# Designs tried in a protein design chat: miniprotein binders against F-BAR domain only protein 1 (FCHO1). Part 8

Target 1, 248 residues: F-BAR domain only protein 1 (FCHO1), of Homo sapiens (Human) (o14526r1to248)
Amino acid sequence: MSYFGEHFWGEKNHGFEVLYHSVKQGPISTKELADFIRERATIEETYSKAMAKLSKLASNGTPMGTFAPLWEVFRVSSDKLALCHLELTRKLQDLIKDVLRYGEEQLKTHKKCKEEVVSTLDAVQVLSGVSQLLPKSRENYLNRCMDQERLRRESTSQKEMDKAETKTKKAAESLRRSVEKYNSARADFEQKMLDSALRFQAMEETHLRHMKALLGSYAHSVEDTHVQIGQVHEEFKQNIENVSVEML

## First folded at step 11 (miniprotein)

Design m30 (from h3 with E79L)
Fold by ESMFold2-Fast, scan of step 11:
Structure m30 (fold): chain B 248 residues (1-248), chain A 80 residues (1-80)
Amino acid sequence: as target 1 above (248 residues)
Amino acid sequence: SPDKITELKNLIRKLEDILNQAREGDPEELLDAFEKIAELMEQIIDAALQTGDEDAIMKALDALFQAIRALEELMDKLLG
C-alpha cells in the first residue's frame, strides 16, 4: 500500500536529530573555552615571574653610583608590572572556575534531558508499530467490500449476504480503531517532538548567552589590567622626572 | 597548607575512581555517576583555591578538564 502510505504517514522530523547533536556539542565548546583561558593564564603567570626576576636584577645595580635612583625606578616599575600580570592570572583562574561550574550545570541539564529523549524515541516506536497496522486493516476492509459486492452480483442467498455484511462491518470497526490508535500515537509523537525541540533550542540559546557572558568577563579582566599597566607606565615616567640632576 | 594539598589529592583520586567505575558500569549507574562527579568537581575547585598554591590549582584544573571530557564521553555513550 505504498501510495496510500504516502498520503497517510507524512514524513519524519529529521530536525530533532540535528538539534540534539548541536546541544551535545555545547560541553565541547565549554571545555575548549576553559582550555583557552587556562593557556592564557599560564602566559600571564610566566610574564609575572619573569618580571619579578628582572626586578631583582635592577635591585643588584650599583647602590653608590650616580644611577642608583634610576635602578630604584626600574625596580619599582618592574615589581608593579609583575603584580598587574599576577592579578590577571588570578582573575583568569577565577574565570576558569566559573566556566567549569557552568560545565557542571550543563551536564546536570543534559542528564535530565536523557529521559526526554528516551520518551520521544518510545513515541517513535509506537507510531512505527501502529503505522504498519493501518494499511493491513485498510486492505482487509477493502477486500471485505469487494467480496460483498461480488456476492451481490451473483444472486447469492440472503444468509450469505448477511454474513458478508457482518464481516464488512467488523472490518470497518477494526479499521476505525486502527485509525484512532494511529491518530493518538501521532499526536503524542508530535507533542513530544515539539517539546523536545523547544527544550533543545532553549538549551542552545542559554549556552550562547552563557558563553557570551564569560567572554565579556574575560574582556573586562583584560581591559582592567591594561588600565593598570597604563598607570604603572605613567608612574614610571613621573618617577624618572623626579630624579634630580641638580646637586644643590 | 600541606593538609589542604593532601585533601585536594584525595578528592582527585576519588574523582578518578568514580570515572573508572562509570566507564565499566551499566547505563543506569552512569546517571548516578554524573551527579557524584558534579559534586566532586565543586569540592575540588574549592579545595584547590583554599591551597593558594599555583601548582596545586593547575593540577586540579587538569583533573577537572579530564572529568568534563569523561562526562561528555559518558553522555555520548548513554544517548548514542
Scores: ipSAE 0.000, ipTM 0.079, lowest interface PAE 24.1, mean pLDDT 74

Design m31 (from h3 with E79Y)
Fold by ESMFold2-Fast, scan of step 11:
Structure m31 (fold): chain B 248 residues (1-248), chain A 80 residues (1-80)
Amino acid sequence: as target 1 above (248 residues)
Amino acid sequence: SPDKITELKNLIRKLEDILNQAREGDPEELLDAFEKIAELMEQIIDAALQTGDEDAIMKALDALFQAIRALEELMDKLYG
């Protein structure tokens, strides 16, 4: 085997089909992430709308009753909670746009990958053609050498010796050209195969990095919103304490 | 076409069978194997291009890479 072929497969421990199949799963997972975030955003929007309706109920409380100041506390808190969940809805919608934008760029990269695969097949076709000719060129050269040596031992005429020498030289030139074409075609094919394999690995690594970053943005948005909700709750508790009982 | 994908799979299987046989053969068998491998490579390339199927083309490339490595090994044995 070529040293390149052995080292490449030994070090990578993967075939092209296996590497490519992993890459193909990328766009599917990107779409699934967008779908998940979309459903999560709908939950937050539903909560926000429901809380806003509840706040209107508090606003309709009797203004002249002893409980009126506490109705206002409920209204303010309910409105602020509705806004917190609406803000999260908006953040998640923006994140969906980022996921979809990444998905579009990923599809462009995959299209280019398909084009490179076709180019590699063209290189293999050239190598195949040259490979079929090389053994025949070698056999012809060896046979011409054997014939020339036999004639030399048989003390044949100078004219026959000169003719045999010319045939051997022509066969040698043809063999040398065939070897050069084979080496060039093989090098081109091996380089294209290496480039494709490195591209597939880079695509998988890039995809994992992008997915991690997108999940990090999701986590950050949720965490920030929960901190704000906690602040709203703390203000709610404080506003309750500030309502005087001294009406007696 | 499913028919073209099946044709490609059959050619790849023939290649794999010859590659396994070539590793343990006599010198005369090695020369026959070399010629058959080279012929199958051309047929696999043509079949792969006719499928237009990305997965099929990738499987063909993997098989062709194995074939090229085997041809280099056989060349060393036959003419080294």
Scores: ipSAE 0.000, ipTM 0.366, lowest interface PAE 11.6, mean pLDDT 77

Design m32 (from h3 with M75Y)
Fold by ESMFold2-Fast, scan of step 11:
Structure m32 (fold): chain B 248 residues (1-248), chain A 80 residues (1-80)
Amino acid sequence: as target 1 above (248 residues)
Amino acid sequence: SPDKITELKNLIRKLEDILNQAREGDPEELLDAFEKIAELMEQIIDAALQTGDEDAIMKALDALFQAIRALEELYDKLEG
């Protein structure tokens, strides 16, 4: 998380842009996860369909007789294996729904983030503007002071001295207002940049936690299928043992 | 068990009914249909795993493959 802080304060707001770009990649990774799970589900569905077809083909060629009970056990077990893989397809499709639901919620969060980014960029523009005006205001004040000093040395009329004094006072007030505007703009900029950095960190952490949870669900679905396949296999072995060798 | 085969047949019929309703339904009702389809599929798979009847299992597989295709179509609509 210190990595985000280091880049956030980069020159010309480069750090801000880098962190925001990273945040914007979140929804893309969510969609990529959904796509991966879809393809994985298709693999399971394909396996299930192939096993079901194989079982149906076997039934046409199997003669009635001494071996028929073993083929029945084999076909039933094969069909149950197809069911296990189809159940994984269903679970993966449910997971895709969860991923897409999270994606929609993520888009809402990103909309709010974009609005705050606009506010932060506005503060950057305001600070840039007052930063350019402050030197000009300072130069104007210094020029008015120099003019007033020149007139004093030249022993000019009281009327001209009064005019110069008035201009200097107005320039001093303008400079004071420019300094106040700069201080306010700087404080607003710093606060918004800090708020943005913390928000980006929170968004990245929240996204990582959600992605981990979704991958955890994927892992559990696969593990449950392996357990179920093991149970089908154990049943298959038991059913083989139960077939009589007596030719009745 | 004959009772288990009857249970499976009843679940398959319910799935077929929901699939037909989903095809005619409003888009706003598709999320509810999706949840009902998924629940029925799980129940059908569980019931089929509890039977030793080859014909019953094959009918369940056929119905479930049709439901998977329906769910794929629904996901395309939800994403789109």
Scores: ipSAE 0.283, ipTM 0.740, lowest interface PAE 3.6, mean pLDDT 83

Design m33 (from h3 with M75F)
Fold by ESMFold2-Fast, scan of step 11:
Structure m33 (fold): chain B 248 residues (1-248), chain A 80 residues (1-80)
Amino acid sequence: as target 1 above (248 residues)
Amino acid sequence: SPDKITELKNLIRKLEDILNQAREGDPEELLDAFEKIAELMEQIIDAALQTGDEDAIMKALDALFQAIRALEELFDKLEG
């Protein structure tokens, strides 16, 4: 059943290549996450710088008089908003460092994985080789058997009969060895394919867990910053209310 | 309070000192300074948020922007 065997092994090899390709995308996604967070940090830095410049304009142009205390309150609030966004920039830079550190660890794991993949591909190559030879060995044995039976029927010399028997016996031993090699290669192939599939699954699950944790840190940093911004706004409203309208 | 403004100024000076040292050091020494820079930045932000002194807050922002630029340059070297 050569067709069935070749088709089955082809599907297994295709699945292996698809899974390995997916695993190799892991480090790429880690780098893309770092790039995303870097751009996000730049947005926060840009907002912070813009708010600081806006506050400076208010400071430099502030007229003296009854409105001056409110300009001071506005300027302080604007500067504190700049600080909140700068704090988020700092937290995001810390997160980039964590992502890059994980990326380095991931590359070491992937190097080890690549060596194991080479071993699995070697097993595929060996199985392919012995699979091609087994039918030839079987055909040779059958041909030797048929030749020996023909010679028996045709009353050949004892010397020719002995020669044919020796050839058939050698062909039988060759077939036996070929079957043993095939069974061994198939068992090795099946075991290494299973081991590779389980390793790839574990690597993808580990990667997903790491990515989720990093995104969780991102979400927490953003949430903490928004809480702090809310506190700055509450302080701003209270400071406005506390400005006295009484003239001394 | 005057004490809070003094504390903030001292933290800013420490940050400026480490950034100046980082410009002359090799990249491996800068990595060791990374955590200290981040910690000083956090302390400066906390101190600035506790003061109502506009000039002190503005000086803190200027120093912090310089620190962020230095860290961005470090990240470019690490990825590059």
Scores: ipSAE 0.280, ipTM 0.737, lowest interface PAE 3.7, mean pLDDT 83

Design m34 (from h3 with M75W)
Fold by ESMFold2-Fast, scan of step 11:
Formats: C-alpha cells, structure tokens, sequence
Structure m34 (fold): chain B 248 residues (1-248), chain A 80 residues (1-80)
C-alpha cells in the first residue's frame, strides 16, 4: 500500500485539481447535450409543420385535368414526410427527458462527492495537529537522552541516574505514541485521497459511458427516421409510375 | 471570496518556498523547518475551510499532501 500510495500520489497530486475540475464540468456537459437535442427537435418540428402546409397547397390544386392524380401523389408523400419528422421530434423529446433524468442522478452523486472532499479536510486537520506534536516529542526525548548522558559522565548517584532513566523511558513512550498517531493519521488521509481520486476517475468514466449511450440513442432515432424517409421516397417514385394514362 | 482565495494562494507559495529551503538546508535547521511547515499546514487548512470554494479546497489539499510528503522525508533525514 505505501509504495502504491507514493507512486499514485506522485503522479496524481497535481492532477487532483484538474480531475476534480473535469468532474465538475460533467453536469454542465449534460445540460449542454439536452439544449442541443432540444434545438434539434425544434428543427424537426419546424420541418414537419412546413411539410404539412405544403401538403395543403397540393390538395388545393385543381382537381380537373390530367395532372390531378399526380397532385394526390405529392400530397400523400408530403403528409407522410411530415409524419416522419414529427415522429423524430417526439423521439428527441423523450431523449431529452432521459438526459435530464441522468442529470438529476449526476447532481446527487456530485453532492456526495463534495461532502467527501470536505471530510478529507478533517483528516488533514488531524494529520496537521499530530505533525505539530511529533517534533516536540522528539526534541523532548533528545533532551532527556542528553541529560542522562551528562549525569553518567558526572558520576552522579544511582538514585539520580534511575530518575533520569525513567524520564527518558517516558519521553521515548510519548515519542513512540506520537509516531503511531502520525502514521495512523497519515494512512487515513492517504486512503481518503486515494478513494477520492478513484471516485473521480470512476465518475468521469461513468459520465463518458452515459454520454456515449445517449448519443447512441440519438443516432439510432435519426437512423430510424432516415429509413422511414427512404421508404416514403420509394413509395413516392412507385406511385408516380403507377399513375395510369388513357388517351395519354 | 476572492480575498480568501488570494490569502490561500499566498500561504501555499510560502509553503513551497519553505519546502525548497528545507530540502537544501543544513540538518541543524531541519527542526525549525519542520515546525514552520506544520504551522503553514494549519493556516492553509483554516484558509481552505473558510473559502467554501471546492476548487480552492482541492488546491489546498494538493499543497498539503506535498507538505506531508516533505515532512516524512525531513523526518527520515533527521533520524538518519
């Protein structure tokens, strides 16, 4: 873990802010996708309405003369084309609902992410506090060792030596406890940072997968409409050919 | 707040300066450097918590992680 942590943090430390900023752009891109699809749906609706108007023009054409059957072919084709584009409009509106629903779920995940980032600051605060105590504990231990060495050189009484030894042992225990607290606080902090980095990566991957799926739905809807338009066009050509001529 | 973000950025720069100084300094100066680094870490944490800005908090975390790594290296050097 410690080796992995060092390698991971060496690579990711500067990237943490960049990754977090990228993650925060996720909901913005989701909203932008919804806006794009909404404008695209408006284009389809506008086309549908225009074709319906054109169909009325064809149906108001003169019912007299040899061209009347071809006016009917134009009207039918125009109506069917308007319907195809109206169906695409509906499909895109449904897709917008899917995008917005995903956006709502995404915001909930981001709120939890924000709470965890704040929680990481608590771990850092604990680590900072322990870091303040560690050098003081070490200095005290070194001072006790120096005092014990001085007394040894001065050939003081056994009673004074025993007292100095006891003070040094207590200082050593305090230092050992401070080191243990530091190591524990550092491990907790490193684990929380690692968890955050992995979460950021997972969130970005999940967002990309969701966006790809939504774009796939968009592409499928457009493709289906193109197929239907092609069928309408083939019917149109066939209907022209099928108009019978008598007396030319 | 822009003022709080500026305060945080200044503290991070002071931390970076002390870390660079400590890496090049004499062993006798390490205890003083250790204490100054720890003090700046506390000030950075306080400033970050006061900003309420997520990006500022993340910048502070990045800087604090570097400080923690440096303290470990300095501690190893001091024990050696």
Amino acid sequence: as target 1 above (248 residues)
Amino acid sequence: SPDKITELKNLIRKLEDILNQAREGDPEELLDAFEKIAELMEQIIDAALQTGDEDAIMKALDALFQAIRALEELWDKLEG
Scores: ipSAE 0.000, ipTM 0.233, lowest interface PAE 18.8, mean pLDDT 77

Design m35 (from h3 with A22L)
Fold by ESMFold2-Fast, scan of step 11:
Structure m35 (fold): chain B 248 residues (1-248), chain A 80 residues (1-80)
Amino acid sequence: as target 1 above (248 residues)
Amino acid sequence: SPDKITELKNLIRKLEDILNQLREGDPEELLDAFEKIAELMEQIIDAALQTGDEDAIMKALDALFQAIRALEELMDKLEG
């Protein structure tokens, strides 16, 4: 029993159990992505709330005095920044829903894989049963052949010889049938194992593509928010310039 | 259940021991090994199904795949 792992299931090609465990890591990584985005959304929400509180400080600035118009500029800018981060929080919460929905579809796919695994066990059970019968059929055939040769040497009656020949022919047919059943069951099992392995590889590729797409959505939302923040900052600078010395 | 998973692990271990013995054992033991492997396959299948545990079932399938390969090699040797 050498060379088996290196040719089909070796260090490069993992055993069937290891391939299945790799596939099971898919839903775990999906949950981890949802958790990461959730924490990131909390950071944005915290920033938004902090900026809203800061805006209230600007609103509570002395309404009398030369600095009042500049407090208004700070208030407007702070409110707009709070809104930018709140909008990103909402976009990330929507993305979490997309991640979780994908996770539910992954679990359905994994359920189908379990059904296929059970189908593979059925194929192995058939093969196991036939494997038990094959050596017994072979032994019976060999015993019938030996009996027939013994009777031939002992110059037995033609009727006894005919009976022995009939038994040998029946044993040969039984053996042939057992070999055919074994070959069919083995081919069915090997095909189901190959189909499962290819399906596991396809599932991993599909998972990576989905994860990349979800990360792309994350990146786009963050980028869009950064652009909006830049615009708020440019507006802030312009609003400062628009305050006249007499209004201070 | 944990007890059923332990039973399955013990059967897989017994199969692995037989496969390891074939690497070091006498060629005249090949037919006996064939019969023992086939019997263990049946027991492993039954035990795996009784667990209802996906990880245990997958581990059983990996062991059964190796057993089938061993039976194929043994049949080739017996026919030679």
Scores: ipSAE 0.013, ipTM 0.473, lowest interface PAE 7.0, mean pLDDT 78

Design m36 (from h3 with A22M K77A)
Fold by ESMFold2-Fast, scan of step 11:
Structure m36 (fold): chain B 248 residues (1-248), chain A 80 residues (1-80)
Amino acid sequence: as target 1 above (248 residues)
Amino acid sequence: SPDKITELKNLIRKLEDILNQMREGDPEELLDAFEKIAELMEQIIDAALQTGDEDAIMKALDALFQAIRALEELMDALEG
């Protein structure tokens, strides 16, 4: 029995085709991640530009009124918020470059996979050719055995019986060699299939690990920005409290 | 070519039909089944190469793997 299928395919209930289709989706998800981060960066840039305009409105406030110190507090806070969101925009743009660089490496790995698929198909061609030789070798051996038995029943000359025995022996040796070639070709094909499937699984695991790391970088950048925004807001509250109500 | 992909799909279906017949069929016809599977494998390989389509080639490889497993089972039965 072939134990290859029982120990390899049976456990995961997946075919080789299914594993390969999963691998092909990797570069698509990488591009989708880059597109998502690009849109997110655009949101941050838009916010930053809007805050900078709002800061300009605060700077144009009445300079000689009771409210003048509070307009300065608004201006400083608005400028700092604009900078926080601009810094996040730059961090996200850098992350997009990392995602795209990873995508380029994925495409190189996928090109090598195509070459390996061709190698596996070549092994199958060898196996198929040998597989066709087995029934032909077996039929030839059986025909030689039948001819030898017929000649034995016909009380044929010793010379003709010796010839038939030689042909049968040669056919038996040919059959043995065909079985050996089949076993070798089968083992090579099974090994290439196993190697390819394990490589596809490793590629998927590597892809998931890279995507998780990229998402981790995204989360860290956003978290760092939220901390900075919180600090800007706390400074804003403190600066309001420090404005005196009394003007001599 | 769509025609070449259709040809490959028809060959794979013929292989699947033979494999199904082996599961339902008479063990006394094992040698005939072996010969039919081996011949169909060659036709599937040739058709797959002619498509130049990666998805078609992957589907062909999966079918060929099932054929090889069936040939091993037949070899064991014939030599037992």
Scores: ipSAE 0.013, ipTM 0.467, lowest interface PAE 6.8, mean pLDDT 78

Design m37 (from h3 with E35Q E42Q)
Fold by ESMFold2-Fast, scan of step 11:
Structure m37 (fold): chain B 248 residues (1-248), chain A 80 residues (1-80)
Amino acid sequence: as target 1 above (248 residues)
Amino acid sequence: SPDKITELKNLIRKLEDILNQAREGDPEELLDAFQKIAELMQQIIDAALQTGDEDAIMKALDALFQAIRALEELMDKLEG
């Protein structure tokens, strides 16, 4: 095999491995997203529980008298804030379910991808094998040609010259077949490498689109919660104003 | 209003029933139980946010915290 053929083949195989490694990181990033959202949901649940506990502590103070309506307003608002954060916890749990479902579907796609990768690696092995045989076939042909020329110069018998000519012709046919096998194996290798690269690109793009959509859902849920918190706060301010200072 | 408080109390009761069924129920029904719990939780949250009744809101929160734990347990079972 020529130096340039070996170097070029090694470069293409390295590129394939780099692209395939990137594709294999997809399911890992999906699991990492689920883990991140799970921890984020825990933060929201913790806030909700802490706020509800704080609200209950506030109610143990002065439940009767002049300040009772203000404490009621404060407790109601605090509990509604707890509700907002608990709603986000629930929405994030739904999102985790969606991420995990996508992960399961992604693993099925990756199983099919692995089968295609095996096919591509088989083509690499076939090309490698044929590449090693081609120089040997060429060397054999050259040796038969040299032997035939030597016999011509030695004025040998017609029978020996006919035998040498037959061996050279057989070696020529073997070389031609080896070249044809090499060209076929190389074309198959090149096609499968291209197909794999396009598949890996499509998988990466599809994964990025899914991840963006899932993050979009995350962002939307967080934004909805912020809007709802704002509404609860406005209600709180209005309820404070509605407490009458007129007694008798 | 009294009607909204009654609605909230009825939703909480339905949630408590489903939570009891999910905890004692067949693992094969976990996905359906998860969905029903999540839907009832949303209805309870929406109803609680629309009322000014302190007791009703506090009861809703207690039920919802139990539901969050149940959803976590169901998710763990579904992941197997």
Scores: ipSAE 0.419, ipTM 0.818, lowest interface PAE 2.6, mean pLDDT 84

Design m38 (from h3 with D62N)
Fold by ESMFold2-Fast, scan of step 11:
Structure m38 (fold): chain B 248 residues (1-248), chain A 80 residues (1-80)
Amino acid sequence: as target 1 above (248 residues)
Amino acid sequence: SPDKITELKNLIRKLEDILNQAREGDPEELLDAFEKIAELMEQIIDAALQTGDEDAIMKALNALFQAIRALEELMDKLEG
């Protein structure tokens, strides 16, 4: 059976409460992911700004001489490295947007879930109430039946017999209504508990799939940046090689 | 290539134009501004990586740092 279904038949709705608590952690994890990516983006932006500043300071006062072409190559490569990290910052900002958009849709789903949870808990209270009243109603009916039978054996007045019959009839009608309420409440409870269990499982699975996809996007963005940095470094090495040693 | 440098300068100018516009309105308008800035940033970074012109690359970086700040401000408004 499903994980969620197994827990709903426990005492005092403990399984239901545990599963609902787990579901409620979903939006918290979405916010935590956004916060993590935001801090990660800040690290990349900080690196980019620092590298650009370092590049600008490199030999900006050095006269035109033997090393000038190498300083140009060094500065260009450093600025391109800053560009690579800034591209990752841009991609991470875009990913934060996606995480936040998912979070908004998740909150809408959770509002509907909360409404259904309240409905399910109401069904539990109704069933509990009618379950407590049913034995009392049954006992009253049986007592009225016993009283009526006793009076019948004692050959009492017709007035007393009519009175006992009326009380028994009223008790029977009360019991019938109590049984109907119990059957209705139990059916409603069982259906709502099953629906809630299936919904909680679907919400958790959907959330895990979304989180996995968002982390996949994060990983892909980082990987693309590593490839781009590698290309910049290969270009840097080639540009160094191309600086002529021969001076006339 | 002179053509590539001209292309990069044109993209930077387009980005600066968007960055100079007031950004208020509903979430859809803010999201549209975010997407336009992010798209231009990607194009500028690609073009800057393909050139060896130190001045052009530096101008691109300066504009791109302003663009990142704009993206952060737009995100703050969308959250708020």
Scores: ipSAE 0.618, ipTM 0.894, lowest interface PAE 1.4, mean pLDDT 85

Design m39 (from h3 with D62S)
Fold by ESMFold2-Fast, scan of step 11:
Structure m39 (fold): chain B 248 residues (1-248), chain A 80 residues (1-80)
Amino acid sequence: as target 1 above (248 residues)
Amino acid sequence: SPDKITELKNLIRKLEDILNQAREGDPEELLDAFEKIAELMEQIIDAALQTGDEDAIMKALSALFQAIRALEELMDKLEG
């Protein structure tokens, strides 16, 4: 049995309610992921803007003299770093859209789940109604048995005894049918509760799979940016070495 | 409303108390208890619906499910 299945059948009051509350937290965690990525995107955008400003300082360095080529090297690398971080900002903004789109799909699934609760409530109402029939059927059966015994003691006609026996047999059959209806209604309710628990488990598993995929996309975007930053730094070192020290 | 949620909690507790008493009583008393249990089930359903609150409805369903499982255990003991 899965982790959530074990909680459903657990002895520590873990079960249906625990699964339900876990499912209810799903949309909250989706929103929290979007908020986290949004803050992370702001960090990248801030870095990009700061690097672009730093590039302007390099551009405003003296355009003449021995150090002009080195200011150009700083300008080029600063511009490229600003672009790397701006591209990551855009990728993260796209990922936020994917997270929010998933969140909308998640809410639709939760709405369908709420509609299925109505079917379970209907099953409980049927069970409640049938439960009321059991004491009434039992009382009728007992009354018919007492009537039959009274007539036996009073030395009543065979015709009256046969009539009483028939009424008792009909009351017994009615009681049997009431018990069968109760058992059927109870089984239907229990099955609907189990179906709901299995749906809650499936929803949680689907949620975890989606969240893992979204985190994977986040990791890939960050990794790609780190690779690009490494390339910019390598180019920066090569451009420094390429500046001639020979004064003509 | 908070008052309706409190009413529901009190009804659920009454159901639990009746079921615990039935576990300690004679099996012959179980059928007599069905009328009280059925009335209480209807009251719990009505109270839950009146809250209009999903959490309250789910709590009611959980309590009713536990109650029905307890009744099944008691009926099994009666059979043998």
Scores: ipSAE 0.043, ipTM 0.515, lowest interface PAE 6.2, mean pLDDT 79

Design m40 (from h3 with I45L F65W)
Fold by ESMFold2-Fast, scan of step 11:
Structure m40 (fold): chain B 248 residues (1-248), chain A 80 residues (1-80)
Amino acid sequence: as target 1 above (248 residues)
Amino acid sequence: SPDKITELKNLIRKLEDILNQAREGDPEELLDAFEKIAELMEQILDAALQTGDEDAIMKALDALWQAIRALEELMDKLEG
């Protein structure tokens, strides 16, 4: 038995609804992730625009005198920082597209799941109908058996005994067919329920894997940007050192 | 609709009550319980289909699964 099959059929008698509810939370978490990344991208874009504006202030600084080369160093560094944050904004926007694309695939999987649920209800309708017929078929068979036994105890003509035997055989065949239909319908329903439970487990595991991968992409993009910012800062320090202080 | 969802919840509760009674019942009462459970299964199925609500349908499937398990237990008792 699978983990979910074991819990559903064992200790968790109401497990199917619980599993389904858990699965429904998946698309919600996907949308929440997209919203988080969107807000984070807006922060980066705002920073980039502010740094670009600050760079213009450095460009409008005093063009003559001893400080002019240092304004140029600030301008270059500020422009590069603005570009680093703009590149992160772009990467996060691309990631949002990946999250939304995954969300679309997830919704299609959930739609198929919904269709499977409806199909399971169709199987239950068949099972319900057969379940109602079974007790009547069994009662008829038992009544025919009792009638045949009564005729055996009350010395009766061969013709009446043959009629009773024929009726009992027909009732037995009817009961056998009803049992076969019930067993078949029940097995079909049980299989569909089990398939759905396993599908829910697979959907949860797949969702967790996708979310981890998307968060990994987010982390990688941020880390890459931090590396680039570090490089810009090192260049900034080197450019400061390269400005001559000698007056000759 | 909310009315149909309420109707479904009431049917499920009635099924749960009968299941609890049947598990402690005498053999002479098992046939009556069997028939009543089968009847409630059909009513729950019809109500669930009319709701069009996924949560209600999934709750109904849980209840129908419990009913099927109970019918199997009752059939085993009737034959033994």
Scores: ipSAE 0.012, ipTM 0.492, lowest interface PAE 8.4, mean pLDDT 78

